# Designs tried in a protein design chat: VH-VL binders against ABC transporter G family member 3 (ABCG3). Part 5

Target 1, 243 residues: ABC transporter G family member 3 (ABCG3), of Arabidopsis thaliana (Mouse-ear cress) (q9zuu9r114to356)
Amino acid sequence: IAWKDLTVTMKGKRKYSDKVVKSSNGYAFPGTMTVIMGPAKSGKSTLLRALAGRLPPSAKMYGEVFVNGSKSHMPYGSYGFVERETQLIGSLTVREFLYYSALLQLPGFLFQKRSVVEDAIQAMSLSDYANKLIGGHCYMKGLRSGERRRVSIARELVMRPHILFIDEPLYHLDSVSALLMMVTLKKLASMGCTLVFTIYQSSTEVFGLFDRICLLSNGNTLFFGETLACLQHFSNAGFPCPI

## First folded at step 25 (VH-VL)

Design t140 (from t131 with heavy chain S33K)
Fold by ESMFold2, last read:
Structure t140 (fold): chain C 243 residues (1-243), chain A 126 residues (1-126), chain B 113 residues (1-113)
Amino acid sequence: as target 1 above (243 residues)
Amino acid sequence: EVQLQQSGPGLVKPSQTLSLTCAISGDSVSSNKAAWNWIRQSPSRGLEWLGYTYYRSKWYNDYAVSVKGRITINPDTSKNQFSLQLNSVTPEDTAVFYCARLTYDFWSGYDYFDHWGQGTLVTVSS
Amino acid sequence: DIVMTQSPDSLAVSLGERATINCKSSQSVLYSSYNKNYLAWYQQKPGQPPNLLIYWASTRESGVPDRFSGSGSGTDFTLTISSLQAEDVAVYYCLQYHSSPFTFGPGTKVEIK
């Protein structure tokens, strides 16, 4: 995926200073992790949605989004989008939830559908939780937020997307759970899935796992490039990162 | 190299149960990348898929509608083999029976029969 | 069920000449999301089990001679043996694996003239 001169504005606000995303450029290579990083209200979620073609009706997009070198909308089932908060069906086990998702969304044989479910469970490190109830209803034992987040991502994996957009995969996770999530996502990318996700901040260990960084502030792209180049760029500008 | 070796009787009387076994080498019957099938071939039906068994966290079976209700396919992990039982056979069940491996590829979801047993002619007659 | 038909039922071809076998499905076996035709060709020699030649309509399995080629898309498919050899005498079957149940064509017997 690539984007050029991508600008997003809200209806009724046409000034450049009012734009949520201002002339952003970037790309994500197949099988890599590309992160959109920035503080709250920096435009990172809006950029993510623009790339996925999921902008709300109240927003307008200008500029170009390219998929594999051509301007085209991604076919149904070729991409996944994981919202920051996703409702899960607490009365189902993890395996049941994923299996019913596969039944509804995939054609083909049950052998294939069950295989995809087991692969998604393994890919998201959910093996120990596969037969547990998702829960979260009153008085029902349920999964913790990190496990629930991984289930949300696994559901999208069932559709076997080649590109996966994730809004804040580390949201409300402690440092150990956040590291597990990032290691898991890195392994997923190495299997051939292209990942584009947003993040508020990262530890040094998590930062090293990213392949490319799009740094946003107030709708402006401050940096886009590989992780090492990001460190060099800010060091050259007089803002060295202590590592 | 994956190999499938069949065994079982070649003659079964009408109304009895046909029983065949397929031994696997070079792969595991509990592989999460394979499913284990029985297919038969006769002049009246040609090649006909009968069903499969596979392991995905637990054992599953799926059978063709034409034989559902009288077919059973069972794995045996200790011997690394799987079996076919077809109840209440008639002379129309006379066929060459094959076991076959069905393989899986994550990105395509592709399933095709890449390895076959040698075949067992089972004749149903008195 | 997807019904598979083949033509001709039997084919006699001189050594070194081209043999052409057709397979038609009652509905499309193209999985458009992956742009792949879920059709395979099998060769069955007398007294032997079927042997995989072609998958995805046109991809040769490892160890299959270059003289075997597959073509077609959607509902119409062709297996071509560009230069028939004595060891190619067999019955050839197409198989669809797009939708359950698996269904085979009725077969095409290839003989030497």
Scores: ipSAE 0.333, ipTM 0.647, lowest interface PAE 3.7, mean pLDDT 79
Fold by OpenDDE, last read:
Structure t140 (fold): chain C 243 residues (1-243), chain A 126 residues (1-126), chain B 113 residues (1-113)
Amino acid sequence: as target 1 above (243 residues)
Amino acid sequence: EVQLQQSGPGLVKPSQTLSLTCAISGDSVSSNKAAWNWIRQSPSRGLEWLGYTYYRSKWYNDYAVSVKGRITINPDTSKNQFSLQLNSVTPEDTAVFYCARLTYDFWSGYDYFDHWGQGTLVTVSS
Amino acid sequence: DIVMTQSPDSLAVSLGERATINCKSSQSVLYSSYNKNYLAWYQQKPGQPPNLLIYWASTRESGVPDRFSGSGSGTDFTLTISSLQAEDVAVYYCLQYHSSPFTFGPGTKVEIK
């Protein structure tokens, strides 16, 4: 996936400008992790949605998004998108929840559907939780936030997308859960899935797992490139890397 | 190289049980990447899927509605084979029976029959 | 169940000429998420099991000659042999593997004219 001179405008969202994303450029190679990083209201979620073709009707997008070298016309379902907040069915186990999704959306025999579910569970490091009740506000013995987030990702993974967009996978996770999430996603990427996700802030250890970074501030791209080059970029300018 | 070798009697009397075996080489009956199927072929019904068995942490079976209640497909891990049993056969069950592998891969999506046994003609006659 | 039909029932074609076989499904076998048709073509010679030729409606299996091609989408599909060879005499079946149970077409017999 690649984007060129991408600009997103949204009326009434910002005090000083209706441009939420300003002339952003970047790309993500297959089987890699590209992170869109920035503070609150930096435009990172908007950029992610723009790349996924999931902007609200009130938004206008300028520029171009390319998939496999051609202008993107991906229909709904050809890629995965995980919202920051997703609704889970607390009364189901992890396996049951994913299985329902597979039954409704996947072709083939139960063999294929069941196999995809099991692989998704494994891929998202949920094997120990496969038979656990998801739970929720009404359930005292539900999954923790980290597991719940991985279940949400697993739900999209059941569709076996080649590109997976995730809005803030580390939202409200502790350091241990955050690291586990990123290690899990890194493994997923190594299997050939292209990952693009947004992050507010990360530890140095987590940061090192990214392949590329798009750093946003007030809609402007401050940096795009290999993650390891980011530190050098700001160091050369006499500033600490704003991560 | 995956090979499927079928064995069993070619003649069965009405109301008796049809029994066939399919020996697997080059793959495992308990593979998480495969389902092991039985398919029959007759002039009246054409090619018809009957059912399969597969292992995914535990054993599963699915059968066609047309033979459900009469069919059993069992794996044998010790011999790396799987069998077909069809009870209460009638002349309408006369057909060439094939065992076949259905492969699965999360990313590649191989969802078709890629390897077949040589086939076994089973005639139901008194 | 998805019902598969084929036309014609039999086809006689001269050596080197084009053979065209049609297959129809009672329901669409297009998986919209991947934009792939879950349709396969098999070749069966006497005394042998079916042999896979085409999958996903238009992708040739490894080792299959270039003269075999598949086309179509949704409910209408076609297998084409651009130049019929003597070894191509067989019965050809379409298979849908989109929905359980997987179902085969009745077959089309291809002979040399």
Scores: ipSAE 0.871, ipTM 0.952, lowest interface PAE 0.5, mean pLDDT 93
Fold by ESMFold2, fold request of step 26:
Formats: C-alpha cells, structure tokens, sequence
Structure t140 (fold): chain C 243 residues (1-243), chain A 126 residues (1-126), chain B 113 residues (1-113)
C-alpha cells in the first residue's frame, strides 16, 4: 500500500482549518510492520482509517491511496481492521468465537474453516486459551486485556487478510503484555501479513521491533522511513527522536 | 512423495458392507493441513465425492447426502490409514473407488485433491 | 449442489492442433474477496486415477506442460491444449471446490483425429 499527498478534512468543524491529516506520504511493503506513531490528536487514527477506506461520512479525503501501484480500493475480505475496542461474545470459547466468525465470512468447506481458525489461534499464541470462555459478559470473569486483544486480532485473521490495520494494539496493556504483543505482531508480519498500526508511545524495546515508522504531529508527517534511518536522520540533525 | 495405497475386496454381494482401506505414506492421517476423502467413479454417475474425515483438535466427518446413513469413514492413527465402510450395497454401488488427499494452506489456499490412490474396482453382484 | 457440465462430450483433434474444452457451473465458483475461482481441471488416462492439471481456474500444477492453460471466471471456464500431443489422449474433468459437496463435470474425452 502507498499514499501520496493524502489530506483528510472533517466536515462540520469550526470556522478554522479542519485538516486532520495534512499532505501525508508513505508506503508499507508486503510482510512488514509499519507504525504510525504520534501523540493524541496527531491524526494517526484518521490516517489509518483513510488508508483502509474506513473514514466516517463526516470526513473527506484528498490525495491518492495506491494498492500494489493501483488506485483501486481493497476488496472486501482482503484486509482486516481491528478497532481499539471490540465487542467479543463472552459466552463463547475462543475457538467457538473464531469458528462462527469463519462461518460468516468464508466460503467453502468446514475443513477449511476449522483449519483457518486453528492457524489464527496459533498465530496469536492463543493455544492455551482456545477452549476457555472469553467472558466479560455480565458478571462472568474472562480473559485479560492482552488475550482479549489477541482474540480481536485473530478474528480478523480468519479472513486471511493480506493487509491488517490495527488501531492501538497496545492500548491499555501493561509493559510486559505490550512487548509480547509486538513480538507476536512482528512474527505475524514475517509470515506474510502486512501490518499497519498506530501507537501513541513506545518503549526502547518496542521501538526496535518496527520496520518502518510514520511520525505524526498535529496532522503533519515529521518523518517516514525505516527505523534505523529514523534514528540516523534525527541524530544527524542534532535532535532527539520525537514520539 | 505423498502416496496413497488402497486395499480391499473387489467383489461384494448385495446387502453386504463394502470395506476399503487407504494407507498413507509421506504424510500423517492426523495432519492439520489435510482431509482424507473417498471418491467413486461409475459410468452412470461419473466421479462422485462420498465424504471425508480430518483432525482439527478432534476428529470430524462429512458425508455426501446420497450415501449419508450408509457410509462411515474412520481414521486409524496407529497404522496411518483411513477406511471406508458402505453398508447395504446394491449393484448401483458398483464403481472404481479412490481415496484422495484434500490439502489446505492458509496463505496459498490449497483446497483441491492433489494425491489419489490407485483405485479399486468394487463390483456388487449376486 | 453446484451442477457442473462440460462440452463437448468427446473431441477428436489432429496432432499439434488446438483442443478446447468448456466447463460450466450452475452457480458462480468465484470468491470475490480473494478474486479466485475455485475450479480445477483433472486429466485421467485409462487405468489411472485423475491427475491435477489446473487449479484456481488458470494456475498450472507443477510439472504440467505449458501447452495446458485454463481460463474463464464465475460460471464459464475453458481448458485449452494449445498443441495436442499423443500423450494428451485422456478424459478431462473439471471440479468445483467452492461449496460442499465437491462436484465434478461429466468429462470430455480427447482423442487424436
């Protein structure tokens, strides 16, 4: 996926400029992990949604989004989008939840649908939880935040997306769970899934896992490039690497 | 590399049970990337899928409606093989029976029969 | 059930000439999300099981000569043998693997004229 001169405005904003994303450029290579990083209100979630074709009706996009060099939109089912928070069905086990998602979204035979579910479980390191209830409905105790986030991502994986967009995969995770999530996502990318996701802030350990970084501030792209080039670029200029 | 070797009798009397076995080499009957099928071929019906068995956390079966209620497909993990039992056969069941592997790959999307047994002609006659 | 039909039932073609076999499904076998047609072509020689030639309507299996090609989408599909060889005398079947149950076409016998 690539974008060029991408600008997003929100209709019904105040009289002043309503640009949320300002002339952004970038790309994500197949099988890599590309991070959109920046502080709150930097436009990172808006950029993510623009790339995925998921902008709300109140938003207007200018510029170009390319998929494999074409201005074509992504076909239904060729990509996945994971919201910051998703509703899971707590009365189901992890396997059951993923299986019903596969039944609704995939063609073909039960053999294939069950196989995709097992692969999603393995890819998200959910094997120990596969037969456990998701929970979190009414008074039922359920999976912890990290496991629930992994289930949300696994649900999108059952569509076998080539590109997966994740809004704040580390949201509300403790530092250990966040690091483990990033290791899991890096492994997932190496298996052939292209990942584009947003992060508010990053530890040194997590930062080292990114393949490519898009740094945003107040809608402006401050840097786009490889992780090592990001450090070199700001070091050569005598500035610390921004969030 | 993967090979399927069939065995079983070629003549069965009406109302008896047809029984065939398919031995697998180069793969496991419990593979999480495969399903194990029986297909028959006759002049009147051509190639006809009968059903499969596969392992995904537990064993599953699915059978064609035309033979459901008469058919059983069982795996044998210790011998790395799977079997076909077709009850209450009639002369209309006369066919060449094949076992076949159906494969799956998450990213490449294998969903077709890639390896077949040699075939066994089973004649149902008095 | 998705019903598969083939035409012609039998085809006689001179050596080195083009042979064309058509297959039609009663419903679309295209999965639009993947833009893949779940249609395969098999070759069966006397006394042998079917052998896979083409999957996803147009992709050749490893070891299949370049003279075999598949085309079509949705409900109409074609197998083409661009230059018929003596070893290509066989019966050719299409298979849909989009929806249960698996269903095969009735076959097209190809002979040398």
Amino acid sequence: as target 1 above (243 residues)
Amino acid sequence: EVQLQQSGPGLVKPSQTLSLTCAISGDSVSSNKAAWNWIRQSPSRGLEWLGYTYYRSKWYNDYAVSVKGRITINPDTSKNQFSLQLNSVTPEDTAVFYCARLTYDFWSGYDYFDHWGQGTLVTVSS
Amino acid sequence: DIVMTQSPDSLAVSLGERATINCKSSQSVLYSSYNKNYLAWYQQKPGQPPNLLIYWASTRESGVPDRFSGSGSGTDFTLTISSLQAEDVAVYYCLQYHSSPFTFGPGTKVEIK
Scores: ipSAE 0.338, ipTM 0.665, lowest interface PAE 3.9, mean pLDDT 80

Design t140 (from t131 with heavy chain S33K)
Fold by ESMFold2, last read:
Structure t140 (fold): chain C 243 residues (1-243), chain A 126 residues (1-126), chain B 113 residues (1-113)
Amino acid sequence: as target 1 above (243 residues)
Amino acid sequence: EVQLQQSGPGLVKPSQTLSLTCAISGDSVSSNKAAWNWIRQSPSRGLEWLGYTYYRSKWYNDYAVSVKGRITINPDTSKNQFSLQLNSVTPEDTAVFYCARLTYDFWSGYDYFDHWGQGTLVTVSS
Amino acid sequence: DIVMTQSPDSLAVSLGERATINCKSSQSVLYSSYNKNYLAWYQQKPGQPPNLLIYWASTRESGVPDRFSGSGSGTDFTLTISSLQAEDVAVYYCLQYHSSPFTFGPGTKVEIK
């Protein structure tokens, strides 16, 4: 996937503050992790949605988005999009939740549907939790936020997407859970899935796992390139890395 | 490479049990990536899927409605084989029987019958 | 079950000329999420099991000659042999693998005229 001169405006009543993303350029290679990083109101979620074709009706996009060098848009279902907050069904086990999603969404025999569920569980490091209740009911102990986040991503994996867009995969995770999530996502990328996700902030250990970084501030792209080039770019300019 | 080799009798009397086996080489009957099927072919019905067995954490079976209640498909992990038993056969069951591998791959989505046994003509006649 | 039909039942075509086989399903076999039709074409020669030619309605399996092509979408599909060769004499089956159970068409026998 690549984008060129990508500008997003919001249809609002203010005449001079409607640009949320300003002339962004970048790309993501197959099987890699590309992160869009920036503070609140930097435009990172808007850029993510623009790349996925998921902009709200109040937004207007200018510029070009390319998939494998083509201007064509992806069919619904050839990509996955994981929202920052998703609702899980707490009365189901992890396996049951994913299995019912597969039954509703996938073609084929139960063999294929069941196999997709088991592979999604394995891919998201959920094997130890597969038969546990998701929880969240009154008087019920459930999964912690890290496991719940991985279940949310696994649900999108049952569609077997080529590209997976994730809004804030590390949202409200402690440092250990965040590292596990990133290691899990790196392994998922190495298996052939192209990942593009947003991050507010990252630790040094997590930063080293990213393949490519797009840094945003106030809608402007401050840097786009490989992780090591990002460190050198800021070091050459005499500034510490903004991570 | 994957090969399926069938064996079993070619003549069965009415009301008896048809029994065939399919030996697998180049893959495992317990593979996460495959389901093991029986398909028959007759002039009156053409190609007809009968059922399968597969392993994902445990063994599963499913059978076509047309033969449900008469059919059993069993894996044999020690011999890397799977079998077909069809009870109470009639002359309508006369067909060429094939075993076949149904594939699964999470990332490529190749979900069809890719390897077939050589076929066994089973005649149901007194 | 999705019922598959094929036409014609039998087809005689001169060597080197185009052969066209039609397949129709009782329900759509398009998986809209991938925009892929879950339809396959198999070739079966006498005394042999079926061999896969085409999957996803239009994609040739590796090793299949370029003269075989598939087209169509939804419920109506076509297998075309652009220049019939002597080795192409066989019965051709369509298969839907969209919904369980997978079902085959009744077959079309292709012969040289």
Scores: ipSAE 0.466, ipTM 0.730, lowest interface PAE 2.2, mean pLDDT 80
Fold by OpenDDE, last read:
Order: structure tokens, then C-alpha cells, then sequence
Structure t140 (fold): chain C 243 residues (1-243), chain A 126 residues (1-126), chain B 113 residues (1-113)
């Protein structure tokens, strides 16, 4: 996926005058992790949504998004999108939840659906939790935030997306859960899935797992490139890397 | 290399149970990347998928509607084989039976039969 | 169930000539999201099980001669033998593995003219 001169405006006062993303450029190679980093209100989520074609009606996008070198829209099922906050069914086990998702979204053989579910569970490091109730606010026992987030991602994996967009996968995760998430996603990427996700901040260890970084601030792309080049970029400018 | 070796009687009387076994080499009957199938072939019905067994955290069996209620496909992990039982056979069940592996890949989706047994002619006759 | 049909039922072709077999599915076997047709071609010689030739409608299985090619999308598919060889005498079957149950075509017998 690649984007050129991507600008997103939000409708305000009956006109599109508020630019949330300003002329952003970037790309993500297959099987890699590209992170859009930025503070709150930086436009990172908007950029992610723009790339995924999931902007709200109040938004208008300018520029171009390319998938596999073409301006064509991503076909249904070719990509996944995981919201920052996702609703899970607490009364179901992880496996049940994913299986129902597969039943609803996938045609064909039960063999395939069951296989996809198991693979998704494994891919998201949820094997030990496969038979656990997801739980929730109304349940005494349930999954922790990290597991819940991975379940949300697993749900999208049921469709076997080539590109997976994740809005803030590390949101409200502790350091251990965050690292596990990134390691899990890194493995997923190594399997050929292209990952593009947003992050507010990360540890140095997590930072090192990214292949490319798009640093966004106030809608402006401050940096885009390889992770290792980020430090150099800011160092050369006399600033520390905004990790 | 994956090989499937079939065994079982070639003659069954009407109303009796047809029983065949397929021994697997080069793969596991409990593989999470395969399903183990039985397919039959007759002049009247052509190639017909009957069902499969596969392991995904537990064992599953899916059967064709045409033989549901009469068919059982059982894995044997100890021998790395799987079997076919078809009850209450009639002359219409006369066919060459094949065991076959159905391969699976997460990212590719549905898959196809890539390895077959040698086939076993089973004749239903009094 | 997806019904598979083939045409012709039998085909006699001279050695070195092109053989064309058609397969039609009653429903599309294309998954648009993956842009793949879940259609396979098998060759079966007497006394042998079916042998996989083509999968995903157009991808040759390893070891399959280049003279075999598959084409088509959606509901109409074609297996082509560009130059028929003596060893190609067999019955050819198409298979859809798009939807349960697996269904095969009735087969096309290819003979030497």
C-alpha cells in the first residue's frame, strides 16, 4: 500500500476547511509493520482510516492511495480494520466468538472455517485462552485487556486479510502486554500480512520492532521512513527522536 | 512425500457395512493443515466426495448429505490412518473408493485434493 | 450444491494437435476478495486415481508439463492441451472446491484420433 499527497479535511461550519491530515506520503511493503505514530489529535487515526477507506462521511480525502500499485479500492475481505475500541461478546469463549465470526463472514466448508479460527487463535497467541470466556464488565472472570485486544485482531484475521489496519493496538496495555502484542504482530507480518497501525507512544524495545514509521504531528508528517533512520533524522535536526 | 495406502475388502453383501482403511505416510492424520477424505467413483455417479475427518483442537467429521446417516470416518492416531465405514450398502454403492488428502493453507483459503490413495473397488453383491 | 458440467463428453484429437476441454459451474467459484477461482483439473488414467494438473483454475501443479494450461474465471473454465501426446490419453475432471460439497465434473475422455 502507498499513499501520495494524502490530505483529509473534516467538515466544519458547512465546509471542509479543517485539515486533519496534510499532504501525507508513505507506503507499507507486504509482510512489514508500518506504524503511524503521533500524539493525541495528531491525525494518526484519521490517516489510518483514510488508508483503509474508512473515513467518516464528514471527512473528505484528497490525494491517492495505491494498493499493489493500482488506484483500485481494496476489495471486500482483502483488508481488515481493527478499531481502537471493539465490542466483544463476553458470554462466548474466544474460540466460539471467532467461530461465529467465521460463520457469518466466510462461505464454504466447515473445515475451512474451523481451520481459520484455529489459525487465528494461534496467530494471535491466544491458544491458552481459546476456551476461556471473553468476559467483560458484567463478568467476574474474563480476559485481560491485552487478550481482549488480540481477540479483536483475531476476529479480523478470520477473513485472512492481506493488509491489516489496527488503530492503537497498544491502547491501555501494560508494558508486558504491549511487547507481547508487538511480537505477535511481528510474527504475523513475517507470515506475509501487511500491518499498518497507530501508536501514541512506545518503549524502545517495541519501537525496534517496527519496519517503518510515519511520525505525525498536527496533521503533518514529520518523518517517514525506516525505523532506524528515524533517530538519525531527528538527531541531525538537533532533536531527540519523539518516541 | 505423502502417500496414502488403502486396504479393505472388495466385496460386500447388501445391507452390510463397507469398511476401508487408509494408511498415511509422510503426514499426520492429526495435522492441522489437512483433512482426510473419502471419495468414490462410479459410472453412474462419477466422482463423489463422501466426507472427511480432521483435527482442529478436536476431531471433526463432515459428511456429504448423500451418505449422511450411513457413513463414519474415523481417525486412528496410533496407526496414523483413517477409516471409512458405510453402513447398509446397496448395489448403488458399488464404486471405486479413494482416500485423499485435502490440503489447507491459512492465507490461500480453500484448497484441493493433492494426494490420493490407489483406490479400492468395492462391489456390493449378494 | 454447485453443479459441474463438462464439454465435450469425449474428444478425439490427433497427436500434436490442441485439445480443449470446457468446464462450467452452476455458480461462480471465484472469491473476489482473493481473486482466485477455486477450480482444479484432474487427469485420470485407467486404473489410477485422479492426478492433479491445475489448481486455482490456471496454476499448474509441480511436474505437470507446460502443454497443460488452465484458463477461465467465474463459471467458465477451460483446460487446454496445446499439443496432445500419447500419454495424455485419459479422462479429465474439473473440481470445484469453492463451496460444500466438493463437486466434480462428469469428466471428458480424451483419445487419440
Amino acid sequence: as target 1 above (243 residues)
Amino acid sequence: EVQLQQSGPGLVKPSQTLSLTCAISGDSVSSNKAAWNWIRQSPSRGLEWLGYTYYRSKWYNDYAVSVKGRITINPDTSKNQFSLQLNSVTPEDTAVFYCARLTYDFWSGYDYFDHWGQGTLVTVSS
Amino acid sequence: DIVMTQSPDSLAVSLGERATINCKSSQSVLYSSYNKNYLAWYQQKPGQPPNLLIYWASTRESGVPDRFSGSGSGTDFTLTISSLQAEDVAVYYCLQYHSSPFTFGPGTKVEIK
Scores: ipSAE 0.812, ipTM 0.904, lowest interface PAE 0.6, mean pLDDT 93
Fold by OpenDDE, fold request of step 26:
Structure t140 (fold): chain C 243 residues (1-243), chain A 126 residues (1-126), chain B 113 residues (1-113)
Amino acid sequence: as target 1 above (243 residues)
Amino acid sequence: EVQLQQSGPGLVKPSQTLSLTCAISGDSVSSNKAAWNWIRQSPSRGLEWLGYTYYRSKWYNDYAVSVKGRITINPDTSKNQFSLQLNSVTPEDTAVFYCARLTYDFWSGYDYFDHWGQGTLVTVSS
Amino acid sequence: DIVMTQSPDSLAVSLGERATINCKSSQSVLYSSYNKNYLAWYQQKPGQPPNLLIYWASTRESGVPDRFSGSGSGTDFTLTISSLQAEDVAVYYCLQYHSSPFTFGPGTKVEIK
């Protein structure tokens, strides 16, 4: 996936006047992890949505998004998108939850559907939680935030997308859960899935797992490139990398 | 290379049980990437999927509605084979029976019959 | 169940000529998420099991001659043999593997004219 001169404006007082993303350029190679990083209101989520073709009607996008070298609006279902806040069914086990999703959305025999579910569970490091209730506000023994996030990702993964967009996978995760998430996603990427996700900030250890980084501030792209190059870029400028 | 070798009687009397076996080589009956199927072929009904067995942490079976209640497909891990039992057969069950592998892969999505047994003609007659 | 039909029932074609077989499904076998048609073509010679020729409607199985091609989408599909060879005499079946149960077409017998 690649984007060129991508600008997103939001509708204000009867006109599009507020640029949330300003002339952003970047790309993500297959089987790699590309992170869109930036502070709150930097435009990172908007950029992610723009790439996924999921901008709200109140937004207008300029520029071009390319998939496999062709200008394309990704049709619905050809990619996965995980929202920052996702609704799970607390009364179901992880396996049941994913299985129902597979039953409703996947073709083939139950064999394939069940197989996909099991693989998704494994891919998202949820094997130990497969038979556990997801839980929720009313459930005392529900999954923790990290597991819940991985379940949300697994739900999309059941559709076997080649491109997976994730909005803030590390949101409200502790350092251990965050690292586990990134290691899990890194493994997923190594299997051939292209990952593009947003992060507010990360530890040095987590940062090192990214292949490429798009650093946003106030809608502007401060940097895009390989993770190592980012460090060098700021180092050369006499500044620490703003991670 | 995956090979499926069928065996069993070619003649069964009405109301009796048809029994066939399919021996697998080059793959495992308990493979997480395969389902093991029985398909029959007759002039009247053409090619018809009957059912399969597969292993995903536990054994599963799915059967065609047309033979449900009469059919049993069982794996034998010790011999790396799977069998077909069709009870209460009638002349309408006369057909060439095939065992076949259904392949699965998470990313590639290859979900079709890729290997077949040699086929076994089973005639139901008095 | 998805019902598969084929036309014609039989086809006699001269050697070196084009053979065209049509397959129709009662429901779409296109999976939009992947833009893939869950349709396969099989060749069956007498006394042999079906042999896979085409999957995903248009992808040739390894080892299949280039003269075999599949096309179509949704509910209408075509198998084409660009130049019929003597060894191509067989019955050809389409298979949908989109929805359970998987169902085959009735077959089209291809003979040499």
Scores: ipSAE 0.872, ipTM 0.953, lowest interface PAE 0.5, mean pLDDT 94

